# Designs tried in a protein design chat: VHH binders against q7z443r523to685. Part 4

Target 1, 163 residues: q7z443r523to685
Amino acid sequence: TSLNMSTHQLTITVNVTSLEKSLIVSIDPDSPLLMTLYLGFQYQPNCTHFHLNITLPKDKVWQKDEEYTWVLNPEHLQHGIGTYYITAVLSERQEGAQQTPSLVSVITAVTQCYYWEIHNQTWSSAGCQVGPQSTILRTQCLCNHLTFFASDFFVVPRTVNVE

## First folded at step 1 (VHH)

Design k10 (framework vhh_8h5u_2)
Fold by ESMFold2-Fast, scan of step 1:
Structure k10 (fold): chain B 163 residues (1-163), chain A 125 residues (1-125)
Amino acid sequence: as target 1 above (163 residues)
Amino acid sequence: EVQVVESGGGLVQPGGSLRLSCAASGFTFSIGSYAMGWYRQAPGNQHERVAIIYTGGSTNYPDSVKGRFTISRDNAKNTGYLQMNSLKSEDTAVYYCARSYEFTVYGGSTPYDYWGQGTQVTVSS
């Protein structure tokens, strides 16, 4: 277990061992908290050096539990398998003007979409991707084909390794 | 490595009670180092957090279960619990346990979480 902390930011370490699944990052603050997440590969990112970023909470969501969820598909993990770092930087301007510290928990999981492929008598992910409305326990599947069987298939989240 | 195992689910009649357990193996809880919560998902529904306990002992519940569910933990046994009373058919779901390091916004340690396989709770006559 590696622990790092800094004033006004936190760092999450994610060990990606497969590019066949999407990574779900969920931040759960005990009160509203404006933040920006930065993604880096093999380095700890910051506001001037990062691969990807997102500002949370999201403004327009289908379900409220999406507000603090970041979905990273294999195409977003462009550097391949290995250690990714996510740095969350808190905005200096917080809503409500209360300076009471918030408590935050972080959950990471991996997920994938599947459909029944009749010719091969098996489940396949071809032609499907995980959508941005996904959360830790609800996977949105966006497929470019019709399926022969509609299924509420659930993939149990996996733990993200920390060295 | 750390593994989280949920247990205690099963079939229960409406108005009955169940106690779920979440056992962490291979790791000792540090007093004041973990927040933990219980989540559930029923077919066709979004996931829902049903309980959380913070490092300081504070707890939080949504209105759907407040007064009926109680979250607790035993740091000496490295085990968390969800006591569910007055169960209703709408409580039928797979229940999941998550644990993480508690982090204060302007301080604390780097957070990370573990997910188990879940435990099925069915409330039916």
Scores: ipSAE 0.000, ipTM 0.167, lowest interface PAE 16.9, mean pLDDT 69

Design k2 (framework vhh_8h5u_2)
Fold by ESMFold2-Fast, scan of step 1:
Parts: sequence; structure tokens; C-alpha cells
Structure k2 (fold): chain B 163 residues (1-163), chain A 122 residues (1-122)
Amino acid sequence: as target 1 above (163 residues)
Amino acid sequence: EVQVVESGGGLVQPGGSLRLSCAASGFTVSYISNYMGWYRQAPGNQHERVAIIYSGGSTNYPDSVKGRFTISRDNAKNTGYLQMNSLKSEDTAVYYCAAYRVEISGGTYDYWGQGTQVTVSS
């Protein structure tokens, strides 16, 4: 869904149903937009009360679509399954005069790295972590072994409010 | 040929500190991203990750070592470090360094060291 960031803030709601996969949050603004994302579990976070945060766009990226993507691995979702809230707040250090609202698209997805385990004739995620350069279009797999990999991901339902 | 070499292991008393170093060399093609991690394996257990530092500088630790271990790196030297404080007997294990590289072609590869023994005992 496309939304205007005219109020300097938006809130994304994500229902996490499994801790076996990583959560990917992708924001696609019409033009460069400095922002900070805050994560909360069972509450709406802000700059003084949050569990984790990230500043976007990311500084060092391999592909352009990484710039506004936040990867949250199971170890980042330490409160378990349930509802997580992400608040995105615009930085006051935007470049130029920006009186016109910016349009942003928000997509959330879950992903995991799999490799084919020959002896058991099945896919396994053992020994793999989803890397921070993952996006909704591709999963970066950081594994402790070299083999053929596949990624499996799904778009999760979300609710986004502009405040 | 890519090489990963650990150093700094040894015998320490409970409550002591130890710093492990990991030197990575021999990369023949340019990489876009460079990540490093530390893993350990005690006899009878599967290996576990104890620290990772991603290309952007963010780090991650399991609860068992959070607040006691700190991973860092010197990108100019392709060297990673694991500072281990307040060591406990359950930290006794062989510690392995892994260097991860993302190539321009999109391939992600991992390179492992031979391991260094850390023993925490009185």
C-alpha cells in the first residue's frame, strides 16, 4: 500500500506467527527520504521507547533495493510470536524544501534460507542465517557450508496508519 | 586461495578475559559485502554462533554471551576480533572464525578457519 508521509510518521503492524523465518520490511519512497524505524512488541514505539531501531537509507548496499529494507531475524524478535509495531519517523535533516508530501510503498515479507539435504531428500535451513542485504526480491544466505540454496518467502498482511 | 587464520586461544581462569583474532586473506576477486562471525563447538554439542558482524557494522549475539562478548573488525586489515570478558567454564570450546563474502556475481561464500581452543578452568 502507498501512503503519504506528510505527518512525519507512519506505523506498520506485523503479526509474527513463526520464529523460524526472518521478517523483511521494505519501504519504497518516491524520492530519497531520511527516516528512522523503531520496533516494539505489543506496543507502538517512538524515539524514547523502542526495542530496536534502524536509520534508512542504509549506507553501504550491494543493490539499490537494499537502501530502504530492514531485515529482522528470529533473534531480533526476542519477545516471541505476536504483534510487532514499527514506527517510521522522518528525519528533520531532509535535503531541500519538501512542502509536497512524499508517497511511500510499504511491503512486509517473511523469508528463510534453505538448502537441499541429499541424505534426507528434503530442504533444510540448518547452518544458515538470513543476511542484512536481503530484500523482498532476493534473500542473502549466510551459511556455514557451501551447497545449492533456495529462498522461500511470503508477503504477510499488514496494517499501516499515518499519524 | 582464501585463508582464514584464528589466534589468541588459550587457558584462562573463570572471570578472566581473552581476545581472539581472525585474519582473512587471499581474496582474488572484489567483494561487495564482507561479514565475519565467530562460532564455537564443545565436545558433544553442535556448533553455535556466538557473534556476527555484518558489512554495515551491526552486530548480533545470543543471550548466553550478550554483554560479555564483543565482536569488532578492522576492515583495512581484513581482521576480526572477539573480546571475551567474564569467562565461564561453559565457554570452554573450540572457537571458529568464518568470513563471508558477497561477490559482484551475486554468490555468497563462507570461509572457515581451523579453530582455536579456549579452555576456562581453575
Scores: ipSAE 0.000, ipTM 0.109, lowest interface PAE 16.4, mean pLDDT 72

Design k3 (framework vhh_8h5u_2)
Fold by ESMFold2-Fast, scan of step 1:
Structure k3 (fold): chain B 163 residues (1-163), chain A 120 residues (1-120)
Amino acid sequence: as target 1 above (163 residues)
Amino acid sequence: EVQVVESGGGLVQPGGSLRLSCAASGFTFSTYSYAMGWYRQAPGNQHERVAIISSGGSTNYPDSVKGRFTISRDNAKNTGYLQMNSLKSEDTAVYYCATIWVRGSEYDYWGQGTQVTVSS
């Protein structure tokens, strides 16, 4: 979608139908853009009224593709299933005062961490959480059980994404 | 040493086509998530952006070239391209390639420019 210089704002609508998976919001601007995202449930959020926020691009990332990605776990979607709105506000700290309207691509995806549970012979997500270094191309899994030896952190292969 | 070099410019007749290449060295597109763009400057005209492509592949064009120009990138070859079709005399300019690092403008790299002349 287009980001208009006169509004300095973009709205994203997400329909959450399940709290079994984490939501990944990926912004792909046509040029570097400093922005803040605000999350609201059943309302249009702004800088004074929001549930959660994040400033993008992120600092101190492991891979560059994490810089414009926001990971929202089920615990962050506290109002349950329904329509969530995300307002992206362009920062007035942009380098260069005179910018033209930019085209911004937005991709939303869902993901979850699974491991094979031998006792029940099924896949389970118990004890695992999707980590903040996740992107639409790879899922960071933070697990608190010994099925994932060497650490509570690992990156799994690309997931198939749904918009 | 970081370097960006354009190639593929030249003289072409109205209605013709050219493909410009932008080769980067000293860094890799896939590693650093660089966006890249093509800009032009003609005598008597202000400089303008004619195409940009994000690290994820999203593109943007001004109305003056939309439908005629196509920007693309090959991260494995560390090279960007601008395919220019249906060229008009108004497209005559020096074309510049820029690579834009999402971290900040101090990491942006510009090429030296390549001349495109459209005349009969």
Scores: ipSAE 0.000, ipTM 0.133, lowest interface PAE 16.7, mean pLDDT 71

Design k4 (framework vhh_8h5u_2)
Fold by ESMFold2-Fast, scan of step 1:
Structure k4 (fold): chain B 163 residues (1-163), chain A 121 residues (1-121)
Amino acid sequence: as target 1 above (163 residues)
Amino acid sequence: EVQVVESGGGLVQPGGSLRLSCAASGFTFSGYYYAMGWYRQAPGNQHERVAIITSGGSTNYPDSVKGRFTISRDNAKNTGYLQMNSLKSEDTAVYYCAKGSYTFEITYDYWGQGTQVTVSS
């Protein structure tokens, strides 16, 4: 979904029903926007009350679509299954951009890494983790063994509010 | 849940033909370009891309199968196919179907468990 983001924040609500997969949060602004995302469990987080945060766009990216993507692995979803809230807050560093009409696309999805285990003739996720360079278009797989890899992906239901 | 399931593999004589099917379920197209591909892995070999078809209908094949293999799909059924003709012993492998996005490059989001194709004399 596309949103008009002329305010300083937006809130994304995601219902997590399984801790077997990683959550991918992608924010695609129509122009560069420096922002910070805050994660809360069963509450709307802000800059002084959150349990995880990230500043976007990311540095040290290999591909452009990584810049506004946040990867949350099961270990990051410490409160278990349930409703998570993400608040995105624009940085004041881009003062001129606050008044410029901006459209953003927000996509939330889940993914997991699989590899073909030749000995057992099956796909397995053992020894693999979804890496921070993952996006909605590709999954980075960080594995402690040497086999070829694959992933699955599907969109997670979400609601988005702009403030 | 989203999944991809291959079928149609089996044992065939050199020079024979097989048609593989790839059924996708639970998949949602959210306006992105997509690609469907077939990959194979033979014992002792690295995995190899066999065929790709994009949402626009463009196809690509490596020289090893070009002219012998044909990829197609039925988007309404979310089902893809690989028609394999003039099979050689070198085509023996586990064949995997993958469905994914094609924007900057082909990135596969859904992989099947594979189907065995054995070509033996």
Scores: ipSAE 0.000, ipTM 0.089, lowest interface PAE 17.7, mean pLDDT 72

Design k5 (framework vhh_8h5u_2)
Fold by ESMFold2-Fast, scan of step 1:
Structure k5 (fold): chain B 163 residues (1-163), chain A 123 residues (1-123)
Amino acid sequence: as target 1 above (163 residues)
Amino acid sequence: EVQVVESGGGLVQPGGSLRLSCAASGFTVSWGSSYMGWYRQAPGNQHERVAIIYSGGSTNYPDSVKGRFTISRDNAKNTGYLQMNSLKSEDTAVYYCARDYTVYLSGSTYDYWGQGTQVTVSS
């Protein structure tokens, strides 16, 4: 989906129904835009009233599609299950004169890292977290296990979806 | 144990079409309550996600396949699909169906993936 930024703000509403998964928020513009995102629970946040914030685009990315993606793990959703609001505010310090409204693609998704646990013969997310290099098209899983030399991994998504 | 079975691959000429299917067996899974995706891997390359469909029915595609590939699902049949049109030689890969995420150690094999279905685009 693409939205037209006719003002310096846009607001995204997301319903969190489970704290077992991470929330991925992507606000990908058709041209570079410096913006700050604010997170609120059951209210629309602004620059003086918010729970969390992030400035986009991110630096130190491995692939370009990470630049405008915010990863919110369950620990960041501090008020639990319910409706969260994200307000994106454009920086007034844009490069060049950008008077024409920019088109942005706004996508929200949820993701989780699962692996098959051989000794218990079940699926588990224990010891893994969704990493900040995740996007809506791929998930980075950060897993530390002593039997595996406590190391990070990159993960390609795969189905499990078992209840 | 839950198993997903990919099918529908084959050999096609450039410009051709294929429809891939992903059927779950063993367990009844809720297709309407979670997202699912299609992924591919060509020899020597990393895995690439080519399509996602979310529980509400919204979809997303990378630029390499946008406009040519369409993901869908039939919840009544517990089956997912990938319609591939205007196929190109660079679409040659093994295609895998996935519904969530898994992990692997660097250098490990993907034992938890299904066997996939081979798509070859060649004259």
Scores: ipSAE 0.000, ipTM 0.107, lowest interface PAE 19.6, mean pLDDT 67

Design k6 (framework vhh_8h5u_2)
Fold by ESMFold2-Fast, scan of step 1:
Structure k6 (fold): chain B 163 residues (1-163), chain A 124 residues (1-124)
Amino acid sequence: as target 1 above (163 residues)
Amino acid sequence: EVQVVESGGGLVQPGGSLRLSCAASGFTFSDISYAMGWYRQAPGNQHERVAIITSGGYTNYPDSVKGRFTISRDNAKNTGYLQMNSLKSEDTAVYYCAAETRVYIGSGYEYDYWGQGTQVTVSS
């Protein structure tokens, strides 16, 4: 991950080497910041030219660390393996008494859901997706074969930094 | 037995400093799937995360302690630390060390390993 900053925006560069895992993008501002992130493949996006976007902080989160986290699943990385650019644009309408520019830390990671298959005695990701409440330290797993309170069903998340 | 154990708590006057230690056994902080965090709970309140450090060395703090608390880890000693400076009476709480891999069992998420807690009291 690398980033370039200006007075009202920053650009994050992510090299995606596999489409088997989800990309987690975490922004950690030193004070609350209203921002919009734009995603581009092999180009630097802006507010009029982008593939996907999200407004942060997120509302109605389960835990605080979700507020500035963007989860990008393989279906969101439709252009395949290569360099993705994310431009974060700070809103000029900051809520509260926050000043811009602010100090911002950026963390990127990849993750996937795994569960233990009793019949093969091995870990599998089949039938599971990484959910939107995931963070760099916690993976939400949404599985189509899940049975509530199954004694032998569990998923251990694995998070790896993007190269 | 897999566990984390806190130490270093105690009584300190406002403006003082304390260093908490978190010793892990039965697993290692060098595992890329583990992060180490510090949480606190004052009477009548929910647990609050006060610091986290990832396997890659990235750190995060809430505004209430940013600039006063510093989290670190020594992977060779399998020990984490929380350096607390400029302590306030509002920092009085039981402090917990947690090693985190989110485990999904049935319908929910769980923290992997929590210590028993160490009391920090800031009082004159």
Scores: ipSAE 0.000, ipTM 0.118, lowest interface PAE 17.6, mean pLDDT 70

Design k7 (framework vhh_8h5u_2)
Fold by ESMFold2-Fast, scan of step 1:
Structure k7 (fold): chain B 163 residues (1-163), chain A 119 residues (1-119)
Amino acid sequence: as target 1 above (163 residues)
Amino acid sequence: EVQVVESGGGLVQPGGSLRLSCAASGFTFSYTSYAMGWYRQAPGNQHERVAIIYSGGSTNYPDSVKGRFTISRDNAKNTGYLQMNSLKSEDTAVYYCARLGWSTYEDYWGQGTQVTVSS
């Protein structure tokens, strides 16, 4: 996978096999990089045709590593299981960067909040949401009840280089 | 089916108050999971955001309504609110609520409720 410098974009492919978990998309540029991500189901999205988008880095973050992390809950993956495409489009204006990065690390992961359900003696995710402060290294669990939690975390790492 | 439905619009005199409700169905606000925004459009104008409540509970307002409008959310009732005080004729518009996902993208819009401020 490589960044297309002529179109200022990068395409990420994610195969969603379960709607029980949230998808985490983390981008780690070697220097600050303004970008917009677009989500499409079974098609390559762009700035005029997409299902969802986000501008990175995020504002209103608690920890710095949240700045380049996009959390997609099952409600955002409403087309069901299948192949989702994410197109990252670089901003023409790079305020903090002296040069376009030659290396961008892209990591996708899935995560879920689990707690022990005493009545059924099993793990459950009911009443919990994966929160926006989640990253590939930690899962924020926002729950409407007070109970013990364990997170389920799967990582699908990718490294992307400029051609 | 995921949707948000506005209610509480109507006719009110200048200086009056009105409270709009945004009922969510097919999803829950779930503690602090979603941001929610209120938007309005008057004839001949573009849409503008008049209030937002972020997933963490912080709020933001443009200067045109700051101090007069208050956004709030009751997660137990799965309902958002916009309390509008000291209404002016300039506040006349169709008001929409929208759910903002974790990415702050507006992914579900209501159909709108009319607010008319006139004697």
Scores: ipSAE 0.000, ipTM 0.115, lowest interface PAE 15.4, mean pLDDT 72

Design k8 (framework vhh_8h5u_2)
Fold by ESMFold2-Fast, scan of step 1:
Structure k8 (fold): chain B 163 residues (1-163), chain A 121 residues (1-121)
Amino acid sequence: as target 1 above (163 residues)
Amino acid sequence: EVQVVESGGGLVQPGGSLRLSCAASGFTFSRYGYAMGWYRQAPGNQHERVAIISSGGTTNYPDSVKGRFTISRDNAKNTGYLQMNSLKSEDTAVYYCAVEYTISFGSRDYWGQGTQVTVSS
């Protein structure tokens, strides 16, 4: 759903039920918008009290849709399963002479990488993790095993919306 | 168009060293955007894989080169490397660099034309 950011911040609530998947948070502002996201576990974070943060838009991205996407792997959700809160705060100093947009879309999803493990005849996520270039539309899979150049290697992204 | 170009081959004596470079162009390199490997083909033989580095940085080598060859990459320069030490006559071959994108982005593999390595005398 779309949210009005005229108050210069918004809060996103995510219920994490598994630590085997990565959480993807996608912000889609009407125009370029400098912001910082803060993560808290079982509390609403702010700029003086948070677990993790990220400044958006990201730099050095391969594709435009990565600029406002935050990928949170199981290692980032270190407090376990439960409710996580994300507070997005707009920077007081925007690039250029732009005013604060009144409309922002927010989408959250979970995803995981799977590949066919021929030795066990089953799908597996072992040795693969979701990469930081992932978006709501594409999962980047980073695998540490040597089947990557083998003819029998297949990786299938799996994405599930939190709502 | 994606292109891969090898360089650094040449003639060395047994026990010598060479460093091969693999320059990629036609796309933006990011740390997590691709995997790469080095392959070789001696006259009359099939292609043999000699080194792989995954998107996650995992490296592996066949027993024939393990301990002598080291694969690495510099994502800021869009370049990969193969450091070859203690070269043997059996290492004489054309060496190819292959780059493959992360599969969820659209898996594609790209091969260079190869660079000749000759270990003689």
Scores: ipSAE 0.000, ipTM 0.098, lowest interface PAE 17.3, mean pLDDT 71

Design k9 (framework vhh_8h5u_2)
Fold by ESMFold2-Fast, scan of step 1:
Structure k9 (fold): chain B 163 residues (1-163), chain A 124 residues (1-124)
Amino acid sequence: as target 1 above (163 residues)
Amino acid sequence: EVQVVESGGGLVQPGGSLRLSCAASGFTVSSYSNYMGWYRQAPGNQHERVAIITSGGSTNYPDSVKGRFTISRDNAKNTGYLQMNSLKSEDTAVYYCATPYSIRVTWGSEYDYWGQGTQVTVSS
């Protein structure tokens, strides 16, 4: 007999305390894996009950480190502050060479873009958004004004369960 | 692609020494993690933490290895090390490296797995 390992799920629990930042979720496998991620607010999502989803690896990426990264901006976190659940499910149709069981690195972080606001002598995020090409290694900042800007990177509290 | 690769394991006699290496790629350990640690798993046991080190060089060890093991890191080479002295039969295990901000998870199996690690066997 054979063991079907593609049915196993991975669940990430993230506590979102601010809607001024974007959530970065990375599930980076040691070998290529086709997966779908589902987002739920205060409940564990699945393929039939979820708020948002994404298929990874992403196509049409500029750099390879974007392939297994999901960027969730404040407009995607529509239920506000609180506990979000992300369920990742392995695709039954794996492409190319891949190994199961697979070792994956799970990283969750928050980031936002700032510019120096001379009038208030402080950093401001007004007019800047975190772009979809962002990763845990770098933040893509999309600003609608000319300025000097930077980004912050903060790790958010999380737990990871494998089912 | 975020990856860590352990090396340096082997077979040694009791009282011997080994130096393990952990090479990180796809990220800089000092940029996104303030820690780097070594963990081990012996047959039939769960994972045990054996050493941690911060970006600033502060270290912590459990009593079972304190005074015998030394963890260090080279941020320029993006590599961590575990120097193991006065090895005992009880130190026989597969050794793994990890960071608190990068959770290593086995996916697609009912078995808990942190990758291959590096095997350390202390036997006469």
Scores: ipSAE 0.075, ipTM 0.442, lowest interface PAE 4.3, mean pLDDT 73

Design n1 (framework vhh_7n9e_1)
Fold by ESMFold2-Fast, scan of step 1:
Structure n1 (fold): chain B 163 residues (1-163), chain A 123 residues (1-123)
Amino acid sequence: as target 1 above (163 residues)
Amino acid sequence: DVQLVESGGGLVQAGGSLRLSCAASGFTFSSYAMYWGRQAPGKGREWVSGISSGGGSTAYASSVKGRFTISRDNAKNTLYLQMNNLKPEDTALYYCARTIYVSGSGTYEYDYWGQGTQVTVSS
């Protein structure tokens, strides 16, 4: 799943089959790599023809694996269901003296927010959106409500597994 | 740049009241649930209260329920904690945090928090 960026660009193809979930695009370069991603629907995008773009790595992230992750919510997938193309273009201004061919790992995944809805005894995504700090391993959920299992239920924020 | 700045702490006698404020900047405050936590000397961090992004839902730790009230003013990007009938056991550094529900773990997490404001309750 590693791709070669020796031509200063790579193309990622994503088949979107549902607009109920958010698309996560994760790029993991072998070394720090300044790039811009361009999104196109049913065509190969470039710097003069695209729907959306983002510059990576992202500034000031909560977790290191957010640096090269692009979160595309259904509202960003404006053309609906179908094949999306992403072109990643290397910046001419790279940090460091030597600009060598770079190997990058690319992972695309879909995710959604879900919580247990006590009144209906089922899983729901209502009132939640996938946040920009999401990664392949962790979905950030921005919700307009608190999840209750009892009248005063709440857990300590930032809970981690202790082995 | 996300910033959370607490204020309103101080020294108060048992049975007294204090109102804490948390000024938020650098993000869309009205889109995030917020919480207040505290840390007493020699103890771990303890959750105190949480509030939904619109203010319609609140939750409290059993130790403060009925005495503390959390609220927010989204127009002013400010979170509040009204503390009544304070006890010596409420002595702690109080901090606010931006909270996130994490689907994979099924828990609430925070990604940003303030440096806190000290509350000392004398008996």
Scores: ipSAE 0.014, ipTM 0.334, lowest interface PAE 8.0, mean pLDDT 78

Design n10 (framework vhh_7n9e_1)
Fold by ESMFold2-Fast, scan of step 1:
Structure n10 (fold): chain B 163 residues (1-163), chain A 126 residues (1-126)
Amino acid sequence: as target 1 above (163 residues)
Amino acid sequence: DVQLVESGGGLVQAGGSLRLSCAASGFTFSIYAMYWGRQAPGKGREWVSGISSGGSTTAYASSVKGRFTISRDNAKNTLYLQMNNLKPEDTALYYCAREYRVTISGSPYTLTYDYWGQGTQVTVSS
């Protein structure tokens, strides 16, 4: 979805139905925007009342698509199942001439890391976590059971778009 | 040019401690998960420990959990492995590795390591 961010704020509503998956929030502004995102559970957060925050674009990224992506793991969603609100606030107020309203595409997805368990010929998530460098197109998986360089293990992202 | 250079190995008696270091260069260290692996004489490579890019998430092989601690200093581009209560079976060449990152649209992918250091030898005497 696309949203108009001309009011210096936008609110994203996410219904979390499982605490076993990570939430990925991706923001694609049509022009570079410095913003801060605030997370609230069952309330709309702001700069003085929030559970978690992040400043975007991120520094020190490997690929450009990481710059406007926020990864929220189960430990970040510890208030439980329900409605989470994210408020995005522009870090600086615009001055001077009227600025053309910025169009911002917002995509939310859920993902989980799986690996192929050779002995049982099935997918397992045991011992894997979703990493902070994940995006809606790529899941970074941090696993504690890779034992060989160029392992035969497949780590499969399972990504489902959130309604 | 990506380089990973391990140091800090040596000969130590059972029950002793060693701290290994891995100096990284040629890439932005702070955005990659890093790993320690080892290879004992006559055996295959074994994963030992891993740490996330920011350092907040760590994982350990069951054989070393509670004895080894992985850490990193992103300002110094250095990865560490603190090894306590060393046992003869910990004798191995220890090496660090950088995560392999791949972008795939909705498809399975394999997580692997794309760069390994030359290693540092750890020998634990009985």
Scores: ipSAE 0.006, ipTM 0.145, lowest interface PAE 10.0, mean pLDDT 74

Design n11 (framework vhh_7n9e_1)
Fold by ESMFold2-Fast, scan of step 1:
Structure n11 (fold): chain B 163 residues (1-163), chain A 119 residues (1-119)
Amino acid sequence: as target 1 above (163 residues)
Amino acid sequence: DVQLVESGGGLVQAGGSLRLSCAASGFTFSSYYMYWGRQAPGKGREWVSGISGGGSTIAYASSVKGRFTISRDNAKNTLYLQMNNLKPEDTALYYCATWSGSYVEMDVWGQGTQVTVSS
């Protein structure tokens, strides 16, 4: 969904129903926006009360689409299943002056690393976790039995379910 | 146009050895995870061993650990499986395959080479 950040703040509500998958939060502003995201469980977080935060856009990314993407693995969702709130706060200092309210598109998606176990004839996520360079279009997989194979992976665009 | 051609199978006695080869073409061999699988008569497919593109990471099924050795020669685009101390239960069609590590991509495997181990 699209949201208006004219008040220098937006709130995203995410209902987490499973801890088997990672949550991907993607923000697509109409123009570059320096912002900080705060995560809260069952409460609306702010700059003085939160349990996780991230500053966007990210520096030193491999692909440009990573700049405004936050990857939250099950270990980051440590309060379990339920409603999580994300508050995005615009920095008081922006690159250049903004004359009109900025429009921001927000997409949330869930993803997991799966691979085919030939000897068991089944799909498995065992020994794998979603990496921080993941986006809504591609999943970075870091696997203990495949970590040493990371350079052998294809990066394939995928269709993801979004809210 | 990915092509995989296995060779080196045959009939051997229990306790014997065989070396299988897989000639690969149509892709950048050194960038891909490769593995050996087998299919015994009346049984499902079994993953046997795998090796990373650079050769630094190797894994084996419990049933073959200590007896089989996987290796590759990237200059020759060839995958190998050295099989020692063969047992009758190793009798199967052995095939090589590529694996991207991605669930959206299908494995590509060859025609296979038959290995028969007599008691």
Scores: ipSAE 0.005, ipTM 0.117, lowest interface PAE 12.9, mean pLDDT 72

